# VH-VL binders against q8ixk2r445to577, part 255

Target 1, 133 residues: q8ixk2r445to577
Amino acid sequence: FFGMLQNKGLTDYCFDYNPPDENQIVGHQVILYLCHGMGQNQFFEYTSQKEIRYNTHQPEGCIAVEAGMDTLIMHLCEETAPENQKFILQEDGSLFHEQSKKCVQAARKESSDSFVPLLRDCTNSDHQKWFFK
Short names: E, the ipSAE of ESMFold2; O, the ipSAE of OpenDDE; V2, 0.75 times the mean of E and O plus 0.25 times the DockQ between their complexes.

## First folded at step 10 (VH-VL)

Design q92 (framework fv_recaticimab; at its last look DockQ between E and O 0.74; V2 from the best seeds 0.00; counts 0 for: pae E 4.0 > 2)
Fold by ESMFold2, look of step 10:
Structure q92 (fold): chain C 133 residues (1-133), chain A 120 residues (1-120), chain B 112 residues (1-112)
Amino acid sequence: as target 1 above (133 residues)
Amino acid sequence: QVQLVQSGAEVKKPGASVKVSCKASGYTFTGYYMHWVRQAPGQGLEWMGYISPNSGGTKYHQNFQDRVTMTRDTSISTAYMELSRLRSDDTAVYYCARVRYSGGYPFDYWGQGTTVTVSS
Amino acid sequence: DIVMSQSPSSLSASVGDRVTITCQSSQSVLYNYNNKNYLAWYQQKPGKSPKLLIYWASTRESGVPDRFSGSGSGTDFTLTISSLQPEDFATYYCQQYYSYRTFGQGTKLEIK
């Protein structure tokens, strides 16, 4: 799959990545922003290695969750996907992080009006349901 | 085995365009990015950009953004680089090069190079 | 762009000498999460395409003689030829591939 990764419950919000410099794509947090498709900030690829890839850069970026954390951070993709970069997009729309055994949920960022994807215990909430447009 | 075979030498006038081809064999053409690198006489290597053979998506170095077009024909496993509005300082050998294990490897296979001469 | 500064631009040495060539990047090319430096070295003989020698700063490509070694991390890198052979006459380039691709300007190695 390739496209905009949209949340079902937080209507019209998509994964978005806007690094401060194309030479510094590593280590910044993925956010949620109104789906617009302008530029390349909202285009991701879900690969057969269960990666969520940001191909706007080379080497390509892959979404990861560092051990003990709940935030989605940009890492570089590797030939064999590291365990912390593996996500399963299930038929019910849940996005399961294999290593942590948690699901990606649309959440309001603490003390702000902005939204981010975070790992949470898996539920049936529409805020944990995702699809490509 | 992996091979990249480029088109023959070209002689051009200033203001013209040149289109260099790079035919790939021995691997799945659509699975790896193809890059273009040039080398002026007596000078170093200059990266120009790349194309994804699968999607046709490209990224060009800013020095070439307004003059270069990279394309491919997947039916014959061939990548192309076209440079327009040629000037004498575009005289160089142009190489295609493949990225080993896309996602952070160097160029493992290079074409033999195509000499482009732009008359003064 | 990540700028690669290579030194010296040329050098002369005798067979059997230890030769070092340096390369400095304007930004770190070390990916801390896998501890790999996205830095390669190429050899180019006159009239020929470049040949990969070393990648990830210190990993020799298959078929490259043991006399070639790479070292360094972050921004400062060195290619060493421990005992120079006549066939090592060539120009050497470093390349970063941490963000797109940038080459050093080259080091021409001449021997007697």
Scores: ipSAE 0.277, ipTM 0.754, lowest interface PAE 4.0, mean pLDDT 89
Fold by OpenDDE, look of step 10:
Structure q92 (fold): chain C 133 residues (1-133), chain A 120 residues (1-120), chain B 112 residues (1-112)
Amino acid sequence: as target 1 above (133 residues)
Amino acid sequence: QVQLVQSGAEVKKPGASVKVSCKASGYTFTGYYMHWVRQAPGQGLEWMGYISPNSGGTKYHQNFQDRVTMTRDTSISTAYMELSRLRSDDTAVYYCARVRYSGGYPFDYWGQGTTVTVSS
Amino acid sequence: DIVMSQSPSSLSASVGDRVTITCQSSQSVLYNYNNKNYLAWYQQKPGKSPKLLIYWASTRESGVPDRFSGSGSGTDFTLTISSLQPEDFATYYCQQYYSYRTFGQGTKLEIK
């Protein structure tokens, strides 16, 4: 699966990654932004290694969750996907992070009008449902 | 045995276009990115861009952004690089080179190169 | 772009000599999470495609003789040929693959 990764509950919002430096894609937070399909900031791929790849860059970026965090941060993909980069996109649309045992939820960023994907306890909320478009 | 076999030499006029092919064999074509690198006579190596054989996604160096088009035909394990609006300084040997998916890898296999000469 | 500065542009040496080529990147090509340097070295002979020698800064590609070694980390890297052989006279390039791809300008190794 590849393309825009759109949230069901937060209508018309997609995974978005726009690092301030094109030559340093590691360490920045993945956000949610209105789905526009323009450029390369909203193109992601879910792989057989259970990675969410930002493959408009070489080397490819892979979304990771660092220890003790609930935010999605861009790392580099590796030949063997590290545990903190493994996600399960389930049939019901939930995006499950294996290591933390939590689900990715569209949420409002604190003290902001912006939105971000955050790890939360898994629920049946549409804000935890995702699909590729 | 991994092989990348490129199309033959090209001679073009300024303003014309050239399309170079790179046929891959000996491995799963869709499992590796294909990059393109050129080398002007007596000069160094210049990275042009890459294509994902799986998704068809491309990224071009800004120096070629508006003139280069990279495509692939997975049915015949072939990558293509088309450069338009050719000028004399586009005269070079053009190489395809593979990279494995993810992890960031160097170019382990190269095509034999395609000489493109642009002359009036 | 990450700029690769290679030195020297050319050098002459004799068979049996120890040869050192340096490469500097405009920014670090070390990925802190796996502690790998995304740096490669290639050898190119006239009329031939480049050949991969070293990757991850210090790992020899399969089939590459032991006399070739790579070292360095972060922004400064070195390719060393411990005892130059006749077949080693060629042009050598460093390459970063931490962000897309860029090459050093090359080092032509000629017979003295």
Scores: ipSAE 0.891, ipTM 0.950, lowest interface PAE 0.5, mean pLDDT 96
ESMFold2 (binder alone), look of step 10: mean pLDDT 92; pTM 0.942

Design q93 (framework fv_recaticimab; at its last look DockQ between E and O 0.85; V2 from the best seeds 0.00; counts 0 for: pae E 4.5 > 2)
Fold by ESMFold2, look of step 10:
Structure q93 (fold): chain C 133 residues (1-133), chain A 120 residues (1-120), chain B 112 residues (1-112)
Amino acid sequence: as target 1 above (133 residues)
Amino acid sequence: QVQLVQSGAEVKKPGASVKVSCKASGYTFTGYYMHWVRQAPGQGLEWMGYISPNSGYTKYHQNFQDRVTMTRDTSISTAYMELSRLRSDDTAVYYCARVRYSGSYPFDYWGQGTTVTVSS
Amino acid sequence: DIVMSQSPSSLSASVGDRVTITCQSSQSVLYNYNNKNYLAWYQQKPGKSPKLLIYWASTRESGVPDRFSGSGSGTDFTLTISSLQPEDFATYYCQQYYSYRTFGQGTKLEIK
């Protein structure tokens, strides 16, 4: 799959990545932003290695969750996907993070009106359902 | 075996365009990024940009942004690079090059090069 | 862009010599999470396409003789040819692939 990764429950919001320095894409948080399809910030690929790739950069970024954290952070993709970069996009639309055994949920960022994807205990909430468009 | 076979040499006048092809074989074309690199006579290597054969997404170095177009035809496993508004300092050998994997590796296979000569 | 600077631009040496070529990047190409340097070395002979010699700063590509070695980390890198052979006449390029791709300007190695 390739395109905008949209949330079912938080309608019209998509994964978005806009690093402040094009030459330093590592270590910033993935956010949710209104889907627009303009520019490069909302184009991701789900790969056979279970990666969510930001491939509008070379080398590509791969979304990771660092040990003990719940935030989705940009790392570099590697030939063999590290365990913390593996997500399963299930048939029901849930996005399961294998290492933590948690699901990606659209959530409001504390102290703001901004939205971010975070790991949470898996539920059947539409805020944990994702699809490419 | 992986092969990248490029189109033949071209002679162009200033102001014209050139389109170089790079036909891939021996691997799954849509699984690997294709980059373009040029080399002026007696000079070093200059990275021009890349295309994702799967999605068609392109990214160009700023020096070429307004003059280069990279495309592909997945049905014949071929990538293309077109450079417009040619000038004499565009005279160079143009290479296509494959990345072994997503970006964690350098270029592992190169085309044989296509000489483009721009002269009045 | 990450700028890559090679030194020297040209070098003349005899068969059997130890040859050293250096490369500096304008910012670190070390990816701390996997502790790898995204730095490669290529050899190019006249009229030929470049050939990959070294990646990850120090890993030899398959089929590359062990007289070729790479070292360094972060911003400073070295390619060493421990015992120069006649077939090593070529131009050598470093390349970073940490953020897009940029090449050093090249080092032309001539055999005396």
Scores: ipSAE 0.273, ipTM 0.751, lowest interface PAE 4.5, mean pLDDT 90
Fold by OpenDDE, look of step 10:
Structure q93 (fold): chain C 133 residues (1-133), chain A 120 residues (1-120), chain B 112 residues (1-112)
Amino acid sequence: as target 1 above (133 residues)
Amino acid sequence: QVQLVQSGAEVKKPGASVKVSCKASGYTFTGYYMHWVRQAPGQGLEWMGYISPNSGYTKYHQNFQDRVTMTRDTSISTAYMELSRLRSDDTAVYYCARVRYSGSYPFDYWGQGTTVTVSS
Amino acid sequence: DIVMSQSPSSLSASVGDRVTITCQSSQSVLYNYNNKNYLAWYQQKPGKSPKLLIYWASTRESGVPDRFSGSGSGTDFTLTISSLQPEDFATYYCQQYYSYRTFGQGTKLEIK
């Protein structure tokens, strides 16, 4: 699966990553932005290693959740995917983070008009459902 | 026995286009990124860009963004690099190079190189 | 782009000599989460394609003799040939693969 990773509940919003420095893609937060399909910012791949890969960069970036955090941060992909980079995209559209045992939810960023994917307790909310487009 | 076999030498005039092929064998073509690197006579190595054989996604160095096109034919495990609007300083040996395992590794296998000469 | 500065551009040495080539990156190529340096060294002989020697700054590629070693971290790296052999006269390149790919300008190792 690859392409835009779009949220079901937050209509027309997709995973978006736009690091301020293309030569330093690690450490910044993945956000949600209107799906536009242009550029490199919204192209992701779900791999057999259970990674959400930002494969418009070499080396590829892989979304990770750092200890104690509920945000999605870009790391580099590794030959063996670390535990904090493993996600399960389930048949119902839920995106489950194995290590935290939480689901990725489209949420409004506090004190902002922006949206971000955050780890939350798993529910049946459409805001926790994702699909590739 | 991984092998990358490139097409033969090319002689082109300024303004023309050249398309170099790189046929891969001995491994699963779609499983590895293919990069292109060139080397002008007596000069160093210059990275041009890469293609994902699986998705076809490409990224080019900005110096070639408007002139280079990288493609692949998965049915014959072949990558292509086309450079247009050729000029004399495009004279170089062009290499295809495979990235080991994933995009996180260096180039472990190289084609034998294709000499492209641009002259009036 | 991450710029790779390699030195020297050329070097003359004799068989049996200890040879050192240095490479500096404009920014760190160390990935803090796995503590690996995304730095490689290649050897190229005239009329031939480059050959991978070292990756992760210090890991020898299979088949590479023990006399080749890589060291360094962050922005400063070194390739060392402990005892130069006749077949080692070639051009050597460092390469970062932390962000896309860039090469040093090369070091031509010639026989004295």
Scores: ipSAE 0.894, ipTM 0.951, lowest interface PAE 0.5, mean pLDDT 96
ESMFold2 (binder alone), look of step 10: mean pLDDT 92; pTM 0.939

Design q94 (framework fv_recaticimab; at its last look DockQ between E and O 0.80; V2 from the best seeds 0.00; counts 0 for: pae E 2.9 > 2)
Fold by ESMFold2, look of step 10:
Structure q94 (fold): chain C 133 residues (1-133), chain A 120 residues (1-120), chain B 112 residues (1-112)
Amino acid sequence: as target 1 above (133 residues)
Amino acid sequence: QVQLVQSGAEVKKPGASVKVSCKASGYTFTGYYMHWVRQAPGQGLEWMGYISPNTGGTKYHQNFQDRVTMTRDTSISTAYMELSRLRSDDTAVYYCARVRYSGSYPFDYWGQGTTVTVSS
Amino acid sequence: DIVMSQSPSSLSASVGDRVTITCQSSQSVLYNYNNKNYLAWYQQKPGKSPKLLIYWASTRESGVPDRFSGSGSGTDFTLTISSLQPEDFATYYCQQYYSYRTFGQGTKLEIK
């Protein structure tokens, strides 16, 4: 799968990555932004290695969650996907992070009017449901 | 075994365009990105950008962004680089080079190079 | 862009000599999460395409003689040729691939 990764509950919001320095993509947080169809910041690929890849950089970025954290952070992809970069997009639309055993949820960032994907205990909430367009 | 064979030398006038091809063989074309690098006479190597084999998506160095187009045809395992609005300082050898799709690696195989000469 | 600076720009040496070439990057190319330096060395002979020698700063590419070695970390890197052979006279480039790709300006190695 590739394209915009859209939230079911927070309608018209997509994964978005726009690091402050294009030449240093590692370590910044993935956000949610209104889906706009302009492909570079919102173009992701879900791979057979269970990665969510950001392909507008070389080497590719892969979304990770660092131990003990709940935020989705950009790392570099590696030949074999590290455990903290593995997500399962389940048939019910939930996006499950294997290492932490938690689901990705659309949430408001507490310090702003912006939205971010965060790990939370898995529920039936539509804010935990995702699909590619 | 692995080969990247580029199209032949070209002579162009300023303001024209050139399109260089790079045909891959001996490996699965969609398993590797294709990058383009140029080298002016007596000068070093300058990275121009790349194309993703699976999606056709591209990223160009800002010095070329307004003039370069990279494409590929997976059915014939061929990548293309087109540079428009040529100037005399675009005279160079243009190389294609591959990078593994599944990881962070340097260029392991290069094409033989295509000489482009821009003169009045 | 991450700027790569090589030293020297050229040098002359004899067969059998030990040669070192240095390369400095304007920012670290060490990826802390896997502890690898995204730094490569290439050899280029006149009229030929570059050939990969070393990647991840110190890993020799398959088929590269063991007289070629790479060392360094972060921003400072060295290519060493322990005993020059006649076929080693060429231009050498370092390259970072941590953020896109940039090359050093090259080091021309000539026979005395």
Scores: ipSAE 0.441, ipTM 0.821, lowest interface PAE 2.9, mean pLDDT 90
Fold by OpenDDE, look of step 10:
Structure q94 (fold): chain C 133 residues (1-133), chain A 120 residues (1-120), chain B 112 residues (1-112)
Amino acid sequence: as target 1 above (133 residues)
Amino acid sequence: QVQLVQSGAEVKKPGASVKVSCKASGYTFTGYYMHWVRQAPGQGLEWMGYISPNTGGTKYHQNFQDRVTMTRDTSISTAYMELSRLRSDDTAVYYCARVRYSGSYPFDYWGQGTTVTVSS
Amino acid sequence: DIVMSQSPSSLSASVGDRVTITCQSSQSVLYNYNNKNYLAWYQQKPGKSPKLLIYWASTRESGVPDRFSGSGSGTDFTLTISSLQPEDFATYYCQQYYSYRTFGQGTKLEIK
């Protein structure tokens, strides 16, 4: 699966990554932004290694969850996907992070009108449902 | 055995376009990124951009952004690089190069190169 | 772009000599999460395509003789040929692949 990764509950919002420095894509947070289909900052791929890859860059970026965090941070993809980069996109649309045993949820950023994907306890909320478009 | 076989030499006039092909064999074409690199006579290597044979996604160096188009035909495991509005300083050998694994590696296999000469 | 600077641009040496080529990147190409340097070295002979010699700064590609070695980390890297052989006279390029791809300007190794 590849393309825009859109949230079901937060209508018209997609995974978005726009690093301030194109030559340093590591360490920044993945956010949610209105799906616009323009540019490459909303293009992602779910791979057989259970990675969510940011294909706009070479080498590719892979979404990771660092220890003790609930945010999605961009790392570099590796030949063997590390445990903190493994996700399961389930049939029901839930995006499950294997290491933390939590689900990715569209959430409002604190003290902001912006939105971000955050790890939360898994529920049946549409805000935890994702699909590629 | 992995092989990248490129199309033959081209002679073009300024303002014209050239399309170089790179046929891959010996591996799963869609599984590896294909990059393009050129080398002017007596000069160094210059990275032009890449294509994902799987998705068709491309990224070009800004120096070529408005003139280069990279495509692929997965049915024949062939990548293409088209450069338009040619000028004399586009005279170079153009290489296709495969990236090992998922794109986090250097170029392990190269085409034999295609000489493109631009002259009036 | 990450700029790669090689030194020297050219050098002359004799068979049996120890040769050292340096490469500096404008920013670190070390990925802190896996401690790998995204740096490669290529060899190119006249009329031929480049050949991969070293990757991850110090790992020899399969089939590359032991006399070739790579070292360095972060922004400073070195390619060393311990005992130059006749077939080693060529142009060498460093390349970063930490962010897209950029090459050094090359080092032409000629016979003295």
Scores: ipSAE 0.876, ipTM 0.946, lowest interface PAE 0.5, mean pLDDT 95
ESMFold2 (binder alone), look of step 10: mean pLDDT 92; pTM 0.941

Design q95 (framework fv_recaticimab; at its last look DockQ between E and O 0.89; V2 from the best seeds 0.00; counts 0 for: pae E 3.3 > 2)
Fold by ESMFold2, look of step 10:
Formats: C-alpha cells, structure tokens, sequence
Structure q95 (fold): chain C 133 residues (1-133), chain A 120 residues (1-120), chain B 112 residues (1-112)
C-alpha cells in the first residue's frame, strides 16, 4: 500500500511528517494533519515487512515506537525491519503494533486542537481505524 | 553479473540540454535506487539526486533542482538524467550508481561514466 | 548538507609505507539505534569510476585486501593503508550516507 493514511474517526486527518530539518529526519514525532497530498509530507508506504515507510528521504524513514513509549517517531528503515517498527494493518482497519500489543489511535495533543497518532489499548473505536487513500 | 552501462560522450553548447542514459542488467531493476553523481575535471564527486524504485519519484540536490530531471523506463531497465540550460561549469563526467531499495548502503556499483563537454 | 572534509588533499608515499587519510563530517553520521556509522571510503583510479573499499566506517567490501582498514565514529574517521602496493596509488574519497550523500574533496596518493 502507498498513499495517505487516513483516520476513520477523525475525519479528513492523515499521517503527516514534516521534520524541522530535511537532512535530519530521525527522532521527531509523526503527527496528524488535514489530508491534502501536497509537498510529499503525507505519503507513506506499508511494506511486506510490516513497515510504515516515509520514502521522501534517502535512507528511508520507518515509523517506530520505542519500548515503554506511546508516541510514533521516525527511525531509519533497516534491511530487516526491527521489531519496534512492525505494524499490522488489519482487515477491520485497526493498526496493531506487534511489539507492544497496542493499537494506533488518533489522539488530541495536550492543551491543543492538534492531533497525533498514539498507542492505546485496542478497542473498536473509529479513532483506531485507518485506511489508505 | 551486475552492469550499469551509460550512453556515450556528448559535446554541447551553453543553453542546450543533455540526456544521459544508464541501462541496468544482472539484477532486479526496481530493488535498487538509481543515483547520479558528477565529477568536474580536477574536482571531487558531487551528488545530484536519485530516482525511487517503487514510485518513480525523485529527489534532487538543491544545486540542480530547477535544471535536472531524472526518469526511468522499467520495461528496459534504464534510468535517465537530463540537465538543461547547460553552462560551461557543467562540463564533467556523469555517473549513475545504485543503492539498495532501503538506502542504508553506499554505492556498490557504478556506471562507466559519461563525459559531457559544454563549450561555445 | 553534511559537509565532509578530508586531510590531506594530496600526499606522496613509497611502496611499503603505511598511510593514513582522515575525514571529518560537519554532523554526526552515527545512527544511535543500530550503532552504525554511515560512512564509506572509495578508491578511484584515473579514467575509472570509483570503487567501494569500506562501508559502515570499518567493514571491508568483499575482495578488498586486508591492508585497507577504516576506523572512527561520529564525526572523525580514518582510512589506513598498511604496506602500500603499486596498485594503491589513486585518489581516495570518504562519503557519508546518513542523510542523502556527500563526498569529501578527495585525497590523491602518489608514488614517491
């Protein structure tokens, strides 16, 4: 799969990555932003290795969650996907993080109208449902 | 055996364009990015940009952004680099070089180079 | 861009000598999560394309003689050639591949 990764519950919001320095993509948080498809910030690839890849940089970025954390951050992709970079996009639209056994949920950023994807206990909430468009 | 075979030498006048080809063989073309690197006479190596194996998408170094176009034709395993509005300081040898799809490795194979001479 | 600076720009040496070439990056090329330095060394002879010698700062490419070795981490790197052979007289380039690609300006190694 390749495209914009959109949330079902938070209508018209997509995964977005806009690092402060295009030459230093590692370690910044993935956000949710209104879907627009401009500037390549919202294009991700779901690979056969269960990665969510940001191909706008070389080497490619891969979304990861560090142990004990709930934020989705950018790492570099590796030849074999590390365990903390593996997600299962399930038939019901849930996006399951294998290592933590948690699901990706659209969440409101503290004291703001900004939104981010975070790991939460898996539920049937539409805020935990995702699809490519 | 992996080979990257580039088109022959070219002589151009200022203001013209040049299109260099790089034909790949001996591997799955879409498993590797194709990068372009040039080397002016007596100078070091200068990275120009790459074309993505999955989407055909490109990224160019800012020095070339408004003058370079990189394309590929997967049916003949060939990548292209076109540089427009040529100047005398574009005189260089132009190389194609491959990188694994993940991009976590250096250039393992290079084309033989294409000499482009820009003179009035 | 991550700027790569090589030293020296040129040097003369004799067959059998030990040679060191240094390379410094303007930013770290160490990826902390896998503890690898995204740094390569290439050899280029006149009229030929570059040839990969070393990657990940210290790993020799297959077929490269063991007299070539790389060391360093973060921003400071060294290529060492022990007991020079006649075929080693060439220009050597370092290259980072942590964020896109940039090369050092090269080091020309000539026979005395």
Amino acid sequence: as target 1 above (133 residues)
Amino acid sequence: QVQLVQSGAEVKKPGASVKVSCKASGYTFTDYYMHWVRQAPGQGLEWMGYISPNSGGTKYHQNFQDRVTMTRDTSISTAYMELSRLRSDDTAVYYCARVRYSGSYPFDYWGQGTTVTVSS
Amino acid sequence: DIVMSQSPSSLSASVGDRVTITCQSSQSVLYNYNNKNYLAWYQQKPGKSPKLLIYWASTRESGVPDRFSGSGSGTDFTLTISSLQPEDFATYYCQQYYSYRTFGQGTKLEIK
Scores: ipSAE 0.385, ipTM 0.804, lowest interface PAE 3.3, mean pLDDT 90
Fold by OpenDDE, look of step 10:
Structure q95 (fold): chain C 133 residues (1-133), chain A 120 residues (1-120), chain B 112 residues (1-112)
Amino acid sequence: as target 1 above (133 residues)
Amino acid sequence: QVQLVQSGAEVKKPGASVKVSCKASGYTFTDYYMHWVRQAPGQGLEWMGYISPNSGGTKYHQNFQDRVTMTRDTSISTAYMELSRLRSDDTAVYYCARVRYSGSYPFDYWGQGTTVTVSS
Amino acid sequence: DIVMSQSPSSLSASVGDRVTITCQSSQSVLYNYNNKNYLAWYQQKPGKSPKLLIYWASTRESGVPDRFSGSGSGTDFTLTISSLQPEDFATYYCQQYYSYRTFGQGTKLEIK
C-alpha cells in the first residue's frame, strides 16, 4: 500500500511530513494536513515489514514512536525495523502500533487549529481508521 | 553473482537526448534502489538521482531536475536514465549503482559505466 | 546538500607507507538512534567503476584487505592505509548517504 494515508473520520486529512530541512528528516513530528497529493509531503508506503515509510527521501524515513510519547516522529528506516517503528494496518482501517498497543488517532493539536496523528487507546472511532488513496 | 551491465558508448550533438540502460542480474531487481552517478573526464563523482524499482518513484538532484528522466522495466530488470537538452559539459561516464531497498546503504555494485560524449 | 570536503586532493607515497585521507561533512552524518555514521569510502582505478571499501565509517566491505581502515564520527572521518601496496594507487572518494548522496571531490593517490 502506498500513496496518501487518509483519515476516515477527519475527512480530507492525510498524513503529512514537511521537515524544515530536507537534509535532516529525522526527529520531526508527522502531522495531518488537507489531502492535496502534491509534492513529496504526503506520500507514504506501508511495507511488509510493518513500516510506514516516507519514500521521497533516501534513506527512506520510517515513522516511529519514541519512548513515553504519543506522537509520530520520523526516523530513518533500518535493515531490521525496530520495534517502535512497527505498525499494523488492520482490515478495518485501524492503524495499530505494536509496541505501545495503541492505535493511531486523528486528533486536534492542543491550543491549535492543526491536526496530528496521536497514539490513543484503540476504539471503533472513524478517527482511528485510515486508508491509502 | 550480481552484475549491472550498461549500454554502450554514445556520441551526441548539443541539444540532443541520450538514454542509457542498466540491466541487472544475479539478484531480485525490485529489492534494490537504483542510483545514477556521473563522472566528467578527470573529475569527481556526481550523484544524479535514484529510482525505486517497485513503484517507479524517482528523486533527482536539482541540477538535473528538468532534464533527467529515470525509468525501469521490471520485466527485464533494466533501469534507464535519459538526459535531454545535452550540452558539452554533460560529457561524462554515467554509472548505475544499486543500494539496498531501504536506501540506508552505500553503493555496493556498479555498472561498468557508459561514456557519453557531447560535441558539435 | 550535505557537502563533503576531502583532503588532500592528491598525494604521493611509496609502497609500505602509511597513508591517511580525511573527509569532512558540512553536517553530521551520525544517526543518533542507531549510532551509525552514514559514511562510505570508495576506491576507483582508471577506467574502472568505483569500488566500495568502507561503510558505516569503519566497516570494511567483504574482500577488502585489513590494511584499509575507516574511522571518525559525526562530521570528521579518516581513511587509513596502514601499509601501501602497489595495487592501492588509485583515487579515493568519501560519500555520505545520510541524506541522498554526495561525494567528496576525491583524493588521487600516486606513486612517489
Scores: ipSAE 0.866, ipTM 0.943, lowest interface PAE 0.6, mean pLDDT 95
ESMFold2 (binder alone), look of step 10: mean pLDDT 92; pTM 0.939

